# VH-VL binders against p38371: the designs that were tried, part 29

Target 1, 215 residues: p38371
Amino acid sequence: CNFEQPETNCFVQESPSWAVKYDVVDSPKDANGDECTTTAPLVELMGVYKYVNPETGAAQLALRPATLASRAIADTTTTSADQTSLGSLDTEPKDHGFCHANDFAPAFVNVAASDTAAANTIRYEFTNVRVYSAAVAPGTQFTGELKYTSNGCTSSYVMRAVWPPAPCDTASTEPAENCGVGSGLNPEFAVVCQPTSATGTTGYCVPAGDIPSFK
Below, E stands for the ipSAE of ESMFold2; O stands for the ipSAE of OpenDDE; V2 stands for 0.75 times the mean of E and O plus 0.25 times the DockQ between their complexes.

## First folded at step 13 (VH-VL; framework fv_romlusevimab)

Design j4 (at its last look DockQ between E and O 0.56; V2 from the best seeds 0.00; counts 0 for: pae E 6.7 > 2)
Fold by ESMFold2, look of step 13:
Structure j4 (fold): chain C 215 residues (1-215), chain A 123 residues (1-123), chain B 108 residues (1-108)
Amino acid sequence: as target 1 above (215 residues)
Amino acid sequence: QVQLVQSGSELKKPGASVKVSCKASGYTFSRYAMNWVRQAPGQGLEWMGWINTRTGKPTYAQGFTGRFVFSLDTSVSTASLQISSLKAEDTAVYYCARQRGYVGKNYYGMDVWGQGTTVTVSS
Amino acid sequence: SYVLTQPPSVSVAPGKTARITCGGNNIGGSYVHWYQQKPGQAPVLVIYDDSARPSGIPERFSGSNSGNTATLTISGVEAGDEADYYCQVWDSSSDQYVFGGGTKLTVL
């Protein structure tokens, strides 16, 4: 084998921040299969990076949820590597312009016990990740599955993500503040403002439908 | 555990009908399309089509757009294949197989298979 | 109309490497999935997306796909690997799945 410096065609917009929406597939259940209440956030920012091993040509996709990154400030027991999920990534897009990413390692952070709460581990497990890489919108949307565990509760989601992470307000009539023209998003993207809380109006623009999400 | 359990094998006469059921467990039924695959005795695998378990919309492969009907009962997480006007050449093992990935995406392969249902049509 | 061509049989001695091919025009532009079917049993997915291995499949199973040929490789072949093997793609031109004709692996 004389392969030294491979090239890759699966473009991914690298950024410390993508906007990611989670839609529930399996409601939260504890280890006994009984209902519990802890869920993933409605929307969060996510670091997304691509790595290529120069010796083998293998590509990897790194996903770092902002929830884990924010908790890492207080966590002395896990490293940045533990808080980032790495998976394999195709080197070229195939059928319908998707690059698949698989074999993700779990990402987690330990939350130490406090006077008000028991110790907890927050864990993200990603599967079936697909980056849309067709030339019209290369590497700026992806979808996948998340298994989320916190406080002994496990739930699963479809995740849908878009770059850039445009802030928005559902109460605003200004297009730039409600995922329209001037927001910084590709105007052909079909997006909707997802508030960060069930009762608030502010959040991030997220895909309105299945990836690729276009008008 | 993710599992597909099919109904028992059937012996039928030509001209009869048969319904093969496939009960899913261990996952959210409506999120994964269900494929049907036929294997005649001593032959290879033949894709018959799939059904979108969210919408109930079937897609049939060429050659299976007549006597073959896919259906769902989502209340019991069950997909069914009905074959009418049975012929001797319908003698085969029929498999249900879960589409890997989400409903409406057909390029992920089939990650979970039922045990198969043998339909024998004797004349 | 898209055809996947597999050799009808492959024989290999125990401990050696088996290579099962799946030929198709520009198959390298598709994701190829491989299934193992032992006598009297349902198929089992052994490789998906050309080269990815489901949990529980031994590392001696591997796959590759480029140009007009996809290959399933089984290193250190064991008697228990004796089975029929099928490749599969989605054919976007006809909107249907296509299986190869199958390859019987014999371990002698």
Scores: ipSAE 0.082, ipTM 0.677, lowest interface PAE 6.7, mean pLDDT 88
Fold by OpenDDE, look of step 13:
Structure j4 (fold): chain C 215 residues (1-215), chain A 123 residues (1-123), chain B 108 residues (1-108)
Amino acid sequence: as target 1 above (215 residues)
Amino acid sequence: QVQLVQSGSELKKPGASVKVSCKASGYTFSRYAMNWVRQAPGQGLEWMGWINTRTGKPTYAQGFTGRFVFSLDTSVSTASLQISSLKAEDTAVYYCARQRGYVGKNYYGMDVWGQGTTVTVSS
Amino acid sequence: SYVLTQPPSVSVAPGKTARITCGGNNIGGSYVHWYQQKPGQAPVLVIYDDSARPSGIPERFSGSNSGNTATLTISGVEAGDEADYYCQVWDSSSDQYVFGGGTKLTVL
């Protein structure tokens, strides 16, 4: 039977840098349903912040992908608010220790036209975000879904994130450099090194399994 | 468009078997668990269980073990429900429903439903 | 077994607010989902995780959950809102979904 969990806050480790992995669910398609090639990054850092309304106690979760922030440097049309996806957040964890975050506003940047490329909008749409806030690992893992659109090319992903962001190198035999002991990660976390590129060896440690990802 | 399309209505005699199919389209089939829900005439919704579309592992609710079998044909993105040794009380509309969120250990509702398949068991 | 209790029926005049309750022991500790089922149609998810709305669901639909009662609220009720509404939770103790008995909403 269902039970009322103790009143605990939905703790979220606030940080400008979470390591986030995107696993493709639906391959990229354009507006006509045709194949296209633009995809979300394999892994990226993400700013994660929690806001609480002091008057109402309502909580919100803000997600700011680093790639949006990076692209925003050349974008004079969008603000930090536009580049941040803000959604509602539960006040206390419920089933399985998760706090759910919903109703995220799209985060986006406008990439100006260049000599070689037309103007473009990169958009992140987050849904079904769940922050693991159980006592064993409060607010250091979360998962959700991402709908990524760039240049009219849309794809869908499972998002899995872990804090802290530990850099790694698949070519390294040193545990600390390959998501092992000394990496700074919770030793109970099941993580794997995800390179930032398909051909590279350097990247960040990301969850190896479904959230929560434990050994 | 994300949708589930179920097979047509069935009329069966007691003791017979029926197989209801649920074809998924518009999304990656193996990423979302599939639920089965029964609704007897004039009654409420009853959860029958679910099947992991990634592993093929079925889980049956209490009362739906034995005669009920969930299966997959991943090559055509189809989940199926087979009911054997049909009884009059099996008369109902059967729904397949996609688990909200990706397949895993967290269960957070059903966001896509098939149109339902009416199974009538009558002598 | 875990049981969710809904009123069998609720009546409301057009333009008014309908509230459908779902009672369960410590239901506030679980996420509640709500489904709308119109006659002859399949259920449609209208609220998930207590208060979240799927895409395409009007803002008139809202949900809350605390203590022993979850509530689906429909403001500015329209004739088209006439339907059966079911609450649902995942019972972690038995590892199964549990539906409420359903509530027939009649728009007067």
Scores: ipSAE 0.021, ipTM 0.649, lowest interface PAE 4.6, mean pLDDT 91
ESMFold2 (binder alone), look of step 13: mean pLDDT 93; pTM 0.952

Design j5 (at its last look DockQ between E and O 0.02; V2 from the best seeds 0.00; counts 0 for: pae E 11.7 > 2, placed apart)
Fold by OpenDDE, look of step 13:
Structure j5 (fold): chain C 215 residues (1-215), chain A 123 residues (1-123), chain B 108 residues (1-108)
Amino acid sequence: as target 1 above (215 residues)
Amino acid sequence: QVQLVQSGSELKKPGASVKVSCKASGYTFSRYAMNWVRQAPGQGLEWMGWINTRTGKPTYAQGFTGRFVFSLDTSVSTASLQISSLKAEDTAVYYCAKQRGYVGRNYYGMDVWGQGTTVTVSS
Amino acid sequence: SYVLTQPPSVSVAPGKTARITCGGNNIGGKDVHWYQQKPGQAPVLVIYDDSARPSGIPERFSGSNSGNTATLTISGVEAGDEADYYCQVWDSSSDQYVFGGGTKLTVL
């Protein structure tokens, strides 16, 4: 049951690791509208942080995809700030317990050229981010939209995220390893194991449905 | 080999119920959602919805709510479609179809289909 | 609701190239899948994600997608290619699969 709680704050579980799933909305296309093959990860971890201005009380939400963090190791041109998308955040929940986050700055990394690949820029653009902050599950699920660009190849996604990040294996019969009892997730959450690759079996538990995702 | 084997043809009276089964083999049943598709005589394909084979959560397309129920028997890797209060317009071939990939990514489509189950509703 | 439009029929001579179109608003931004259905048989996936071929599908089958039109191309058409062909997309706004109306391919 989703309801607005105007008397509560927009709680966000701050963590370097949320499990984030990207569902494709628009397939990858280049600037000419032609097909390209580069896509966002099936699932990745994401740093999520909330900042509050002590003087104004204004809140901000910071999103840092693990892909950007990992690629930054070889990037001497971007900073942590560049690799983090910062947007405004509501101070109190609105629609059905959601706190809205808007006006995100793009986050990106510049991947240096190698012997086998040209230089590349990977860019994350987030919009319409909503953090579920109802009392039943405050700040442990969020959704939004992602525009992902890599080497001029752009695709769009619905983003769904859950905390904590629970590793899983679709080949496992153990509930704790398959997003069930013992996984560390809220037992009321509807989650499913999303492998990190199309052919693999290991990944992370992600929301099974729309946010908020409950059984 | 990946296969979906559906139950046999059904002849029902209006108002009756029917249950179509779809037994999967050759792959991990719980990895891929199961779709249901209807095809009325001489008509095109119509997506009815799908069921999450891991969680059991059904999702119904518009127009297929209420009388249509998706269910699972994971112990035998079987998905089922139940139609209650049958109407003449429910006469069609019903297909189960395996989702090609994991839900929500560039792995949409249905890569394996059952042979179809003909349901005829006639007074 | 999202709508896919296909020509009801396409005719082609053996050995020639058949092109079946699937129209949809900004369909180029979607992944299009194609199914072949022969009379009395279940549909068979022949193209997925605009242009990818499942194992066992001949190279004669190809797909493209841009703008408002996706196209299934069958080169060197054979008698056995005579079938109904359906395009399909996932509509994220409604969370539904949408099929085209189907195209009957006749091999002359």
Scores: ipSAE 0.011, ipTM 0.506, lowest interface PAE 9.6, mean pLDDT 91
Fold by ESMFold2, look of step 13:
Structure j5 (fold): chain C 215 residues (1-215), chain A 123 residues (1-123), chain B 108 residues (1-108)
Amino acid sequence: as target 1 above (215 residues)
Amino acid sequence: QVQLVQSGSELKKPGASVKVSCKASGYTFSRYAMNWVRQAPGQGLEWMGWINTRTGKPTYAQGFTGRFVFSLDTSVSTASLQISSLKAEDTAVYYCAKQRGYVGRNYYGMDVWGQGTTVTVSS
Amino acid sequence: SYVLTQPPSVSVAPGKTARITCGGNNIGGKDVHWYQQKPGQAPVLVIYDDSARPSGIPERFSGSNSGNTATLTISGVEAGDEADYYCQVWDSSSDQYVFGGGTKLTVL
């Protein structure tokens, strides 16, 4: 008989950079239930990787927020594994072409104070992650939920992500710089430029609606 | 290290009052609510409520809205439980427990517990 | 009033796997926390948010939660694991924490 190596058919575009938008569900509160001010970024880049056990076909999804990676430069006590959230990934699509990923371990970084920066503790907890896997745009959009904690201030979000990351500027009249033709994005994607700050104009193109986000 | 150290055990008669103290150390007291949990002899755990350690506002579970009073002394990072008009049914171990996290839609439980204070109400 | 149901006791041989269940209507939509209480001691948080382990809790402790059942799993059970185990959730309808009735784990 022919030996067959098991493979998953849940394709995920692996990349050090996906663009991820967070939309708040629960506003930031501390452990007394009081309002606090620290929030997740409006948008950030995220590393996304898939691992498959060749003996069993079991798959895992790894999510590495750029905020944790950048803060880890100053942190010699937080490992690369601590900065990456690893979860199980289903082997077959469900629910009209979604591959579910669950059981994510938290990702975190602890950064000591320096002469130029205050101490910071950042923690990401992902749940209910679903990767869009249908043939039209396999493995290039996903959605999920984030519980974000920084120095004891916790908030929760719906996350929506797209590959490839496309830098943008809401003030630009050039389509390539405002999520249009020439940006590198599939022209059928419904995307919008999300600035990285509430007052700025530059950021990344993110899904405009629920995943799968198409025009 | 994060610790909660409670006051010693008490033997009281019915009708008396008792105050159980809980001194916190090793963390920022005002950032985390303090829970109170009761355990009668041979019984399970029963949540009594919590106190907001920034504002001092208590929240009491159903059944604990009368004779049970939570208070704070923030100058010494201490939460207290006072029980008035003691009844035999108040005989229990009383625990303080630090709130672990966010109190919004998703709650994180209690990560550090005091050693417990036994209150015995006997004729 | 939301009710969490646990078996009163579970017995497991040393080195085997213990499974302690916590039943509740749609408990899979809630975050479940688990506490270990050894005789004469205060409870210790061993699992939070269904499946996460606090620092210092051995990897042989794990949790799952779906549908109407949450489960605490202890692999490679040791005599030192003999304790009462409680599940806990927040009940939004009554605005309070709720504990299960507790499960006594015996290692024999």
Scores: ipSAE 0.000, ipTM 0.538, lowest interface PAE 11.7, mean pLDDT 87
ESMFold2 (binder alone), look of step 13: mean pLDDT 93; pTM 0.955

Design j6 (at its last look DockQ between E and O 0.67; V2 from the best seeds 0.00; counts 0 for: pae E 11.7 > 2)
Fold by OpenDDE, look of step 13:
Structure j6 (fold): chain C 215 residues (1-215), chain A 123 residues (1-123), chain B 108 residues (1-108)
Amino acid sequence: as target 1 above (215 residues)
Amino acid sequence: QVQLVQSGSELKKPGASVKVSCKASGYTFSRYAMNWVRQAPGQGLEWMGWINTRTGKPTYAQGFTGRFVFSLDTSVSTASLQISSLKAEDTAVYYCARQRGYVGKNYYGMDVWGQGTTVTVSS
Amino acid sequence: SYVLTQPPSVSVAPGKTARITCGGNNIGGKDVHWYQQKPGQAPVLVIYDDSTRPSGIPERFSGSNSGNTATLTISGVEAGDEADYYCQVWDSSSGQYVFGGGTKLTVL
């Protein structure tokens, strides 16, 4: 529910679109322990929202990957709530400007069986999420860990995210189109263009280093 | 819908054999190992082992070697447990349970269970 | 072999909080899974990887794991929560799943 929220020290830029990068930690394995090939996207947009209990001041962080939102079109079994990972959020920064978010519920969609594929569940499990909320860049970067599962194939990642989402093209010489001046990003952010595919050149600007990612 | 459906109750004499089947549906059978869990009357859950649903390789827990055989019929997404030379102490409910997943340091669990098959061994 | 220890029974009044413990040597370094089993039914996974709830499991169910003790917590206990609860770990040393002895939760 949207309501006027009290001020907290853990600012989070609420937006339907953050640019999120996933760096692989554990390669994909199925539930047999065998290798599989399904992975999380190289980059995707993510909805990020903050909720504050006006009575207690307790805060929550909601993460909604675009992949789930897009796949949900064909899914009549899950709700928006199911497709959103909700966790607790610190009310104030505790560690070098970071607000910690924990206890995320899995977010998932069910993909119905087709002529070419069995029914599938795509699941996002977030842990150790930290939102950088220091004064120099309040609530426009966050990091965490992701366990991604699709069709029983599970892999793990370090997640790094930045706002705003800036489209980019590695083939472009225009700074505004390659995460430079004019892209809309904080000029102090260290970012790099991450294509959406291994062979493509277009994608989104994502953090170039660990969060917080600064030049 | 993801589900496991097991075969019906069995009443056997000592020394006989029984085969319990577990039919999977609603997911890719070959991506999830199938566990077998035994529960004697009034007792707790006991892991018997699992079978790799891709390779067919069985792994048996200690105490469940010899008379217990895991097998697959992948054409019908079915795992089976065969118990030979049945004993009275084999009387129990047997469950098949899908392995939830595998991540790095052997993160496991069983997220889907069959309804169980009661095997009664009585003279 | 690795052993998980659970109390045989726990009683709780409706609306109160139940805590079921699972003891094991350095269990905090393992991933603990919890199953609920109601009479005459198959077990149901209610918590996995220490603290994660499967879809469909109420938020009343939570889990924690540290040191030598994992805990399943059920807040606002309802009559329908009356069941046996089992903790489980994968023991990499032996290459086996290990279940606790189970805890019968009685709702008074």
Scores: ipSAE 0.757, ipTM 0.898, lowest interface PAE 0.6, mean pLDDT 94
Fold by ESMFold2, look of step 13:
Structure j6 (fold): chain C 215 residues (1-215), chain A 123 residues (1-123), chain B 108 residues (1-108)
Amino acid sequence: as target 1 above (215 residues)
Amino acid sequence: QVQLVQSGSELKKPGASVKVSCKASGYTFSRYAMNWVRQAPGQGLEWMGWINTRTGKPTYAQGFTGRFVFSLDTSVSTASLQISSLKAEDTAVYYCARQRGYVGKNYYGMDVWGQGTTVTVSS
Amino acid sequence: SYVLTQPPSVSVAPGKTARITCGGNNIGGKDVHWYQQKPGQAPVLVIYDDSTRPSGIPERFSGSNSGNTATLTISGVEAGDEADYYCQVWDSSSGQYVFGGGTKLTVL
């Protein structure tokens, strides 16, 4: 009970690393309408931060994909602000414990031309982001939509994210290495080991289903 | 830095032909379809069709299937519109416009436009 | 063929909100794009996919689409917003882009 402020707010676990998986909705196409092959990563780490204007109480959510940050190390023309998608965030949970975030600016990195490749911009556009903020697991899972563009190839995804990022191996029989007890994850979370490649066994624990993902 | 630069305005007699060029820069030409849009004096925008810049295959809107020909010169990143047997009613501003993207079965409109080329057909 | 209907003109005082409508049969099932064209200039994409702003478009531009009406909303209208505005869809049944007839926005 809080006489001055609401008991529940839109808490977000701030971290340089959440584990995020992407599930394809629209397969990659270029602007001619032709099939192309570049896609978002199957899984990546993502920086997630919340900012609040102390004078107004207005909140923002910042999403910083690790893939953009990694490419920006090689390309100094793109700033940290360019690599970060900033959107509005609800101040209070709605619709069964979700905090909505909208109006995200694109996040991008410019890749300079080389002797063998034209200049490119890798671009993330996030929409319909919803952070699960109910007291049972406040601010440790979220979902949304991604539109990903690289090398002129655009595709769209549902994204589902969990904190903390837990490395895993689908071939391991040890629970701590396969998203179970000892992994560092809440044991009530329904998670699955998502390999970083189609042929590998190692990756990160990601939500097994729609957010909130619980057993 | 993405730009489409069109050829200069033209004054033509009925029955002549004209070629409007559109030179692209600042992006990979073969990855974005090129649209052509007409605007007659005092009128609205009218889609004429597009050309696939990788394959060179044109698609013409209804009403533009005869005297209008889209073409490419990929070596100089240029799309062209040729209009033969010019009529007075062909007097218009002609725009090239880059298709923004394609996701699923939806086209995202036209994100970069040339400055327009005025074609005037008058005796 | 598919037809988009816009009012020929809308007048709004500076600082007020302009609403420009685009009518079409089940336009809510289509993705609507909006273009601004100032006199003597090429069109500029201001809204795509109903409500998304391209980079560089002020947040006072917004869009909505449901049923038979899509709406472009410009809040806090400035003199520099005076232009013609066109809505556009892709009509999959005919395989064509279709433009509305355009709306001239006059600021006072």
Scores: ipSAE 0.000, ipTM 0.532, lowest interface PAE 11.7, mean pLDDT 87
ESMFold2 (binder alone), look of step 13: mean pLDDT 94; pTM 0.956

## First folded at step 14 (VH-VL; framework fv_romlusevimab)

Design k1 (at its last look DockQ between E and O 0.05; V2 from the best seeds 0.00; counts 0 for: pae E 3.1 > 2, placed apart)
Fold by OpenDDE, look of step 14:
Structure k1 (fold): chain C 215 residues (1-215), chain A 123 residues (1-123), chain B 108 residues (1-108)
Amino acid sequence: as target 1 above (215 residues)
Amino acid sequence: QVQLVQSGSELKKPGASVKVSCKASGYTFSRYAMNWVRQAPGQGLEWMGWINTRTGKPTYAQGFTGRFVFSLDTSVSTASLQISSLKAEDTAVYYCARQRGYVGKNYYGMDVWGQGTTVTVSS
Amino acid sequence: SYVLTQPPSVSVAPGKTARITCGGNNIGKKDVHWYQQKPGQAPVLVIYDDSARPSGIPERFSGSNSGNTATLTISGVEAGDEADYYCQVWDSSSDQYVFGGGTKLTVL
């Protein structure tokens, strides 16, 4: 959080960790147009940051998926800037409490070749991002669209995100561990536990419906 | 580093054949279709067609059927263009270009290009 | 067949904004891609899907597409921007890529 930045009406909770869910819209296809199987994570954490130009007042939104951050450790070919998607952000809400963010640069990392696999690139392309900045939700929420590409396999998603990130376990009967009371989430938020894998029970609380997701 | 490297310039007589190669590196070859684009001297870009790098199925644009053949050597990540019965009007720079890749709208541009191969057909 | 129409040439002074148009019937419903080609070099993708920039392309390059016209905009034009620019679409009706005729951008 940069406390030296001018305040704007488009509040964004800056944090290294948002909980983000990806719901598939288009199934994966490679650049031949053929079916492939690589998809975005079911859920992941994401760094979200807001920058304001003190001279112009222009705002930008930065998105840094945890998947890229983790892979970046072994990637010497891309910079932090390459691994972060930066787009323009409205200074004031436009409609229904939403601030629009557009013109995102792709975020990507390169995965070095191995003995058994060619070099790979993982790429996130965000579009039509909308941040819910109403005062009733201080942790806020945002939605948008993602084009995810890994090793030439591209799929599309609706992205839905909530702050704070709350770990959860679908196998737990404790409300605090299953997106309920005590989880740290706004009690008015409609959220559901999304496991990180198809077979697992542990994951993060994510929006249960369209953004804004309220009970 | 993703790149396409093409074979060197060719000088041929009318009626001869030429084969231009395009070697890919830095990515999974079989996941990206390979396009071929022609540019005659002082003219614009002209799409010739593409080849599916997984199946080897070629698709030729109108006007590029018959004498033009796309092929693959997947063992060395190489696409090739062969032109037979060369004519003077075949004199041009030929480019290979990787399909960018996109879901939904399947065909959507070329993000990596070879350096081009000049083919000159002269008596 | 589908046809893309570009002006043959556009001239602009350094530091000014250049706009290169690409006309096509209902082109706004298509995804437009733009390529830059400098003399003696291969084309370089500078805009894809109407307005997206590949990595490494300066923010000075932007694209828009609506109605019957797509536009490549280059703000703060530099001498190094002098090149031929081509628009491109995929025509699903004929199952082929279509290039515009190209526009030569001259930096005065």
Scores: ipSAE 0.833, ipTM 0.934, lowest interface PAE 0.5, mean pLDDT 94
Fold by ESMFold2, look of step 14:
Structure k1 (fold): chain C 215 residues (1-215), chain A 123 residues (1-123), chain B 108 residues (1-108)
Amino acid sequence: as target 1 above (215 residues)
Amino acid sequence: QVQLVQSGSELKKPGASVKVSCKASGYTFSRYAMNWVRQAPGQGLEWMGWINTRTGKPTYAQGFTGRFVFSLDTSVSTASLQISSLKAEDTAVYYCARQRGYVGKNYYGMDVWGQGTTVTVSS
Amino acid sequence: SYVLTQPPSVSVAPGKTARITCGGNNIGKKDVHWYQQKPGQAPVLVIYDDSARPSGIPERFSGSNSGNTATLTISGVEAGDEADYYCQVWDSSSDQYVFGGGTKLTVL
């Protein structure tokens, strides 16, 4: 007997919005090595897409941070390719269930000078991106490394991301509003509500630990 | 500023014991497992095992379950290797090496190494 | 038990490209880490997760991993690159870290 042979692929949940948390590794420094204060957001939404070349089978992963997407509306000096970070993606998962993505082009957007601020380029450089693609959480969590530059200030991070983006409120007693049942997240995911500001209570559910983040 | 500083080299006679210490600084000690790696003279690197710095549970590579004991003193962020009943073939450089990922995930490799402690066993 | 095989030595002229191989059955399914060890010194991580570079490692160091072979590539080799180089994986079937036997890189 014959049947359609199963194909092994690196599945990625494509979405204009994943929730991404950044944890600092290298504190912000300017080009002279002096301390500065500009950082990546605590949490942001990110577009995540997979492309496959039908002739070669080669796969690519595209990452589009919401910060760049929002500024891209007003930026006529950069192209869509400049504003999206594209890298190679494994065709098959590794033993531990990760699909690696590497060789990302930098993504950037220009902010025009104003009466009170010089022109600026906001720049994301992703490295060592790894999508967890095992059947228990197929392509709905990933981790990676970010080098972020804005206002002449560069810092580096570990990034940890989950799909779907689930809004949350640390002050809420309702599980659906605090990353629990009813939030839309897989209940086996270990997640925590990350407020968008240090003083607020509202934000998004993000992975609580290293990917894959499970209870 | 992440550093692992090991105790000084030791000259020992067969049958003695030695304790190699590895003091960590510049990071949260309990978040990263500590590996021990041996290198005999002129030889390659040999993994001896690791210790979970959160729980204190050691895991020994095959062949290292008898005379080799990993331990912690978390109050001073220190991991230790004790070797008892020393033999001439225990002559080697012993390294501590921090596991790159969070404790409990073991496929990350080792990102920070101590300077090494030479143990020489000679009569 | 899982075995990683490296050539014992590689010689390269200054300014040329060195390639150091690490062979293992289906090593492309594992994360490969590379360490540089200069005489009398501790190993230093130079590549992790197949191809990622730690901070402070020059861009002329690169890594690849597919099929049964991982490769550390050093472009524009300098005398300061003379060292022993070790590949390493975690083998989940035996629950062990495994090192390759090491490759001595000589810059002639």
Scores: ipSAE 0.431, ipTM 0.796, lowest interface PAE 3.1, mean pLDDT 90
ESMFold2 (binder alone), look of step 14: mean pLDDT 93; pTM 0.953

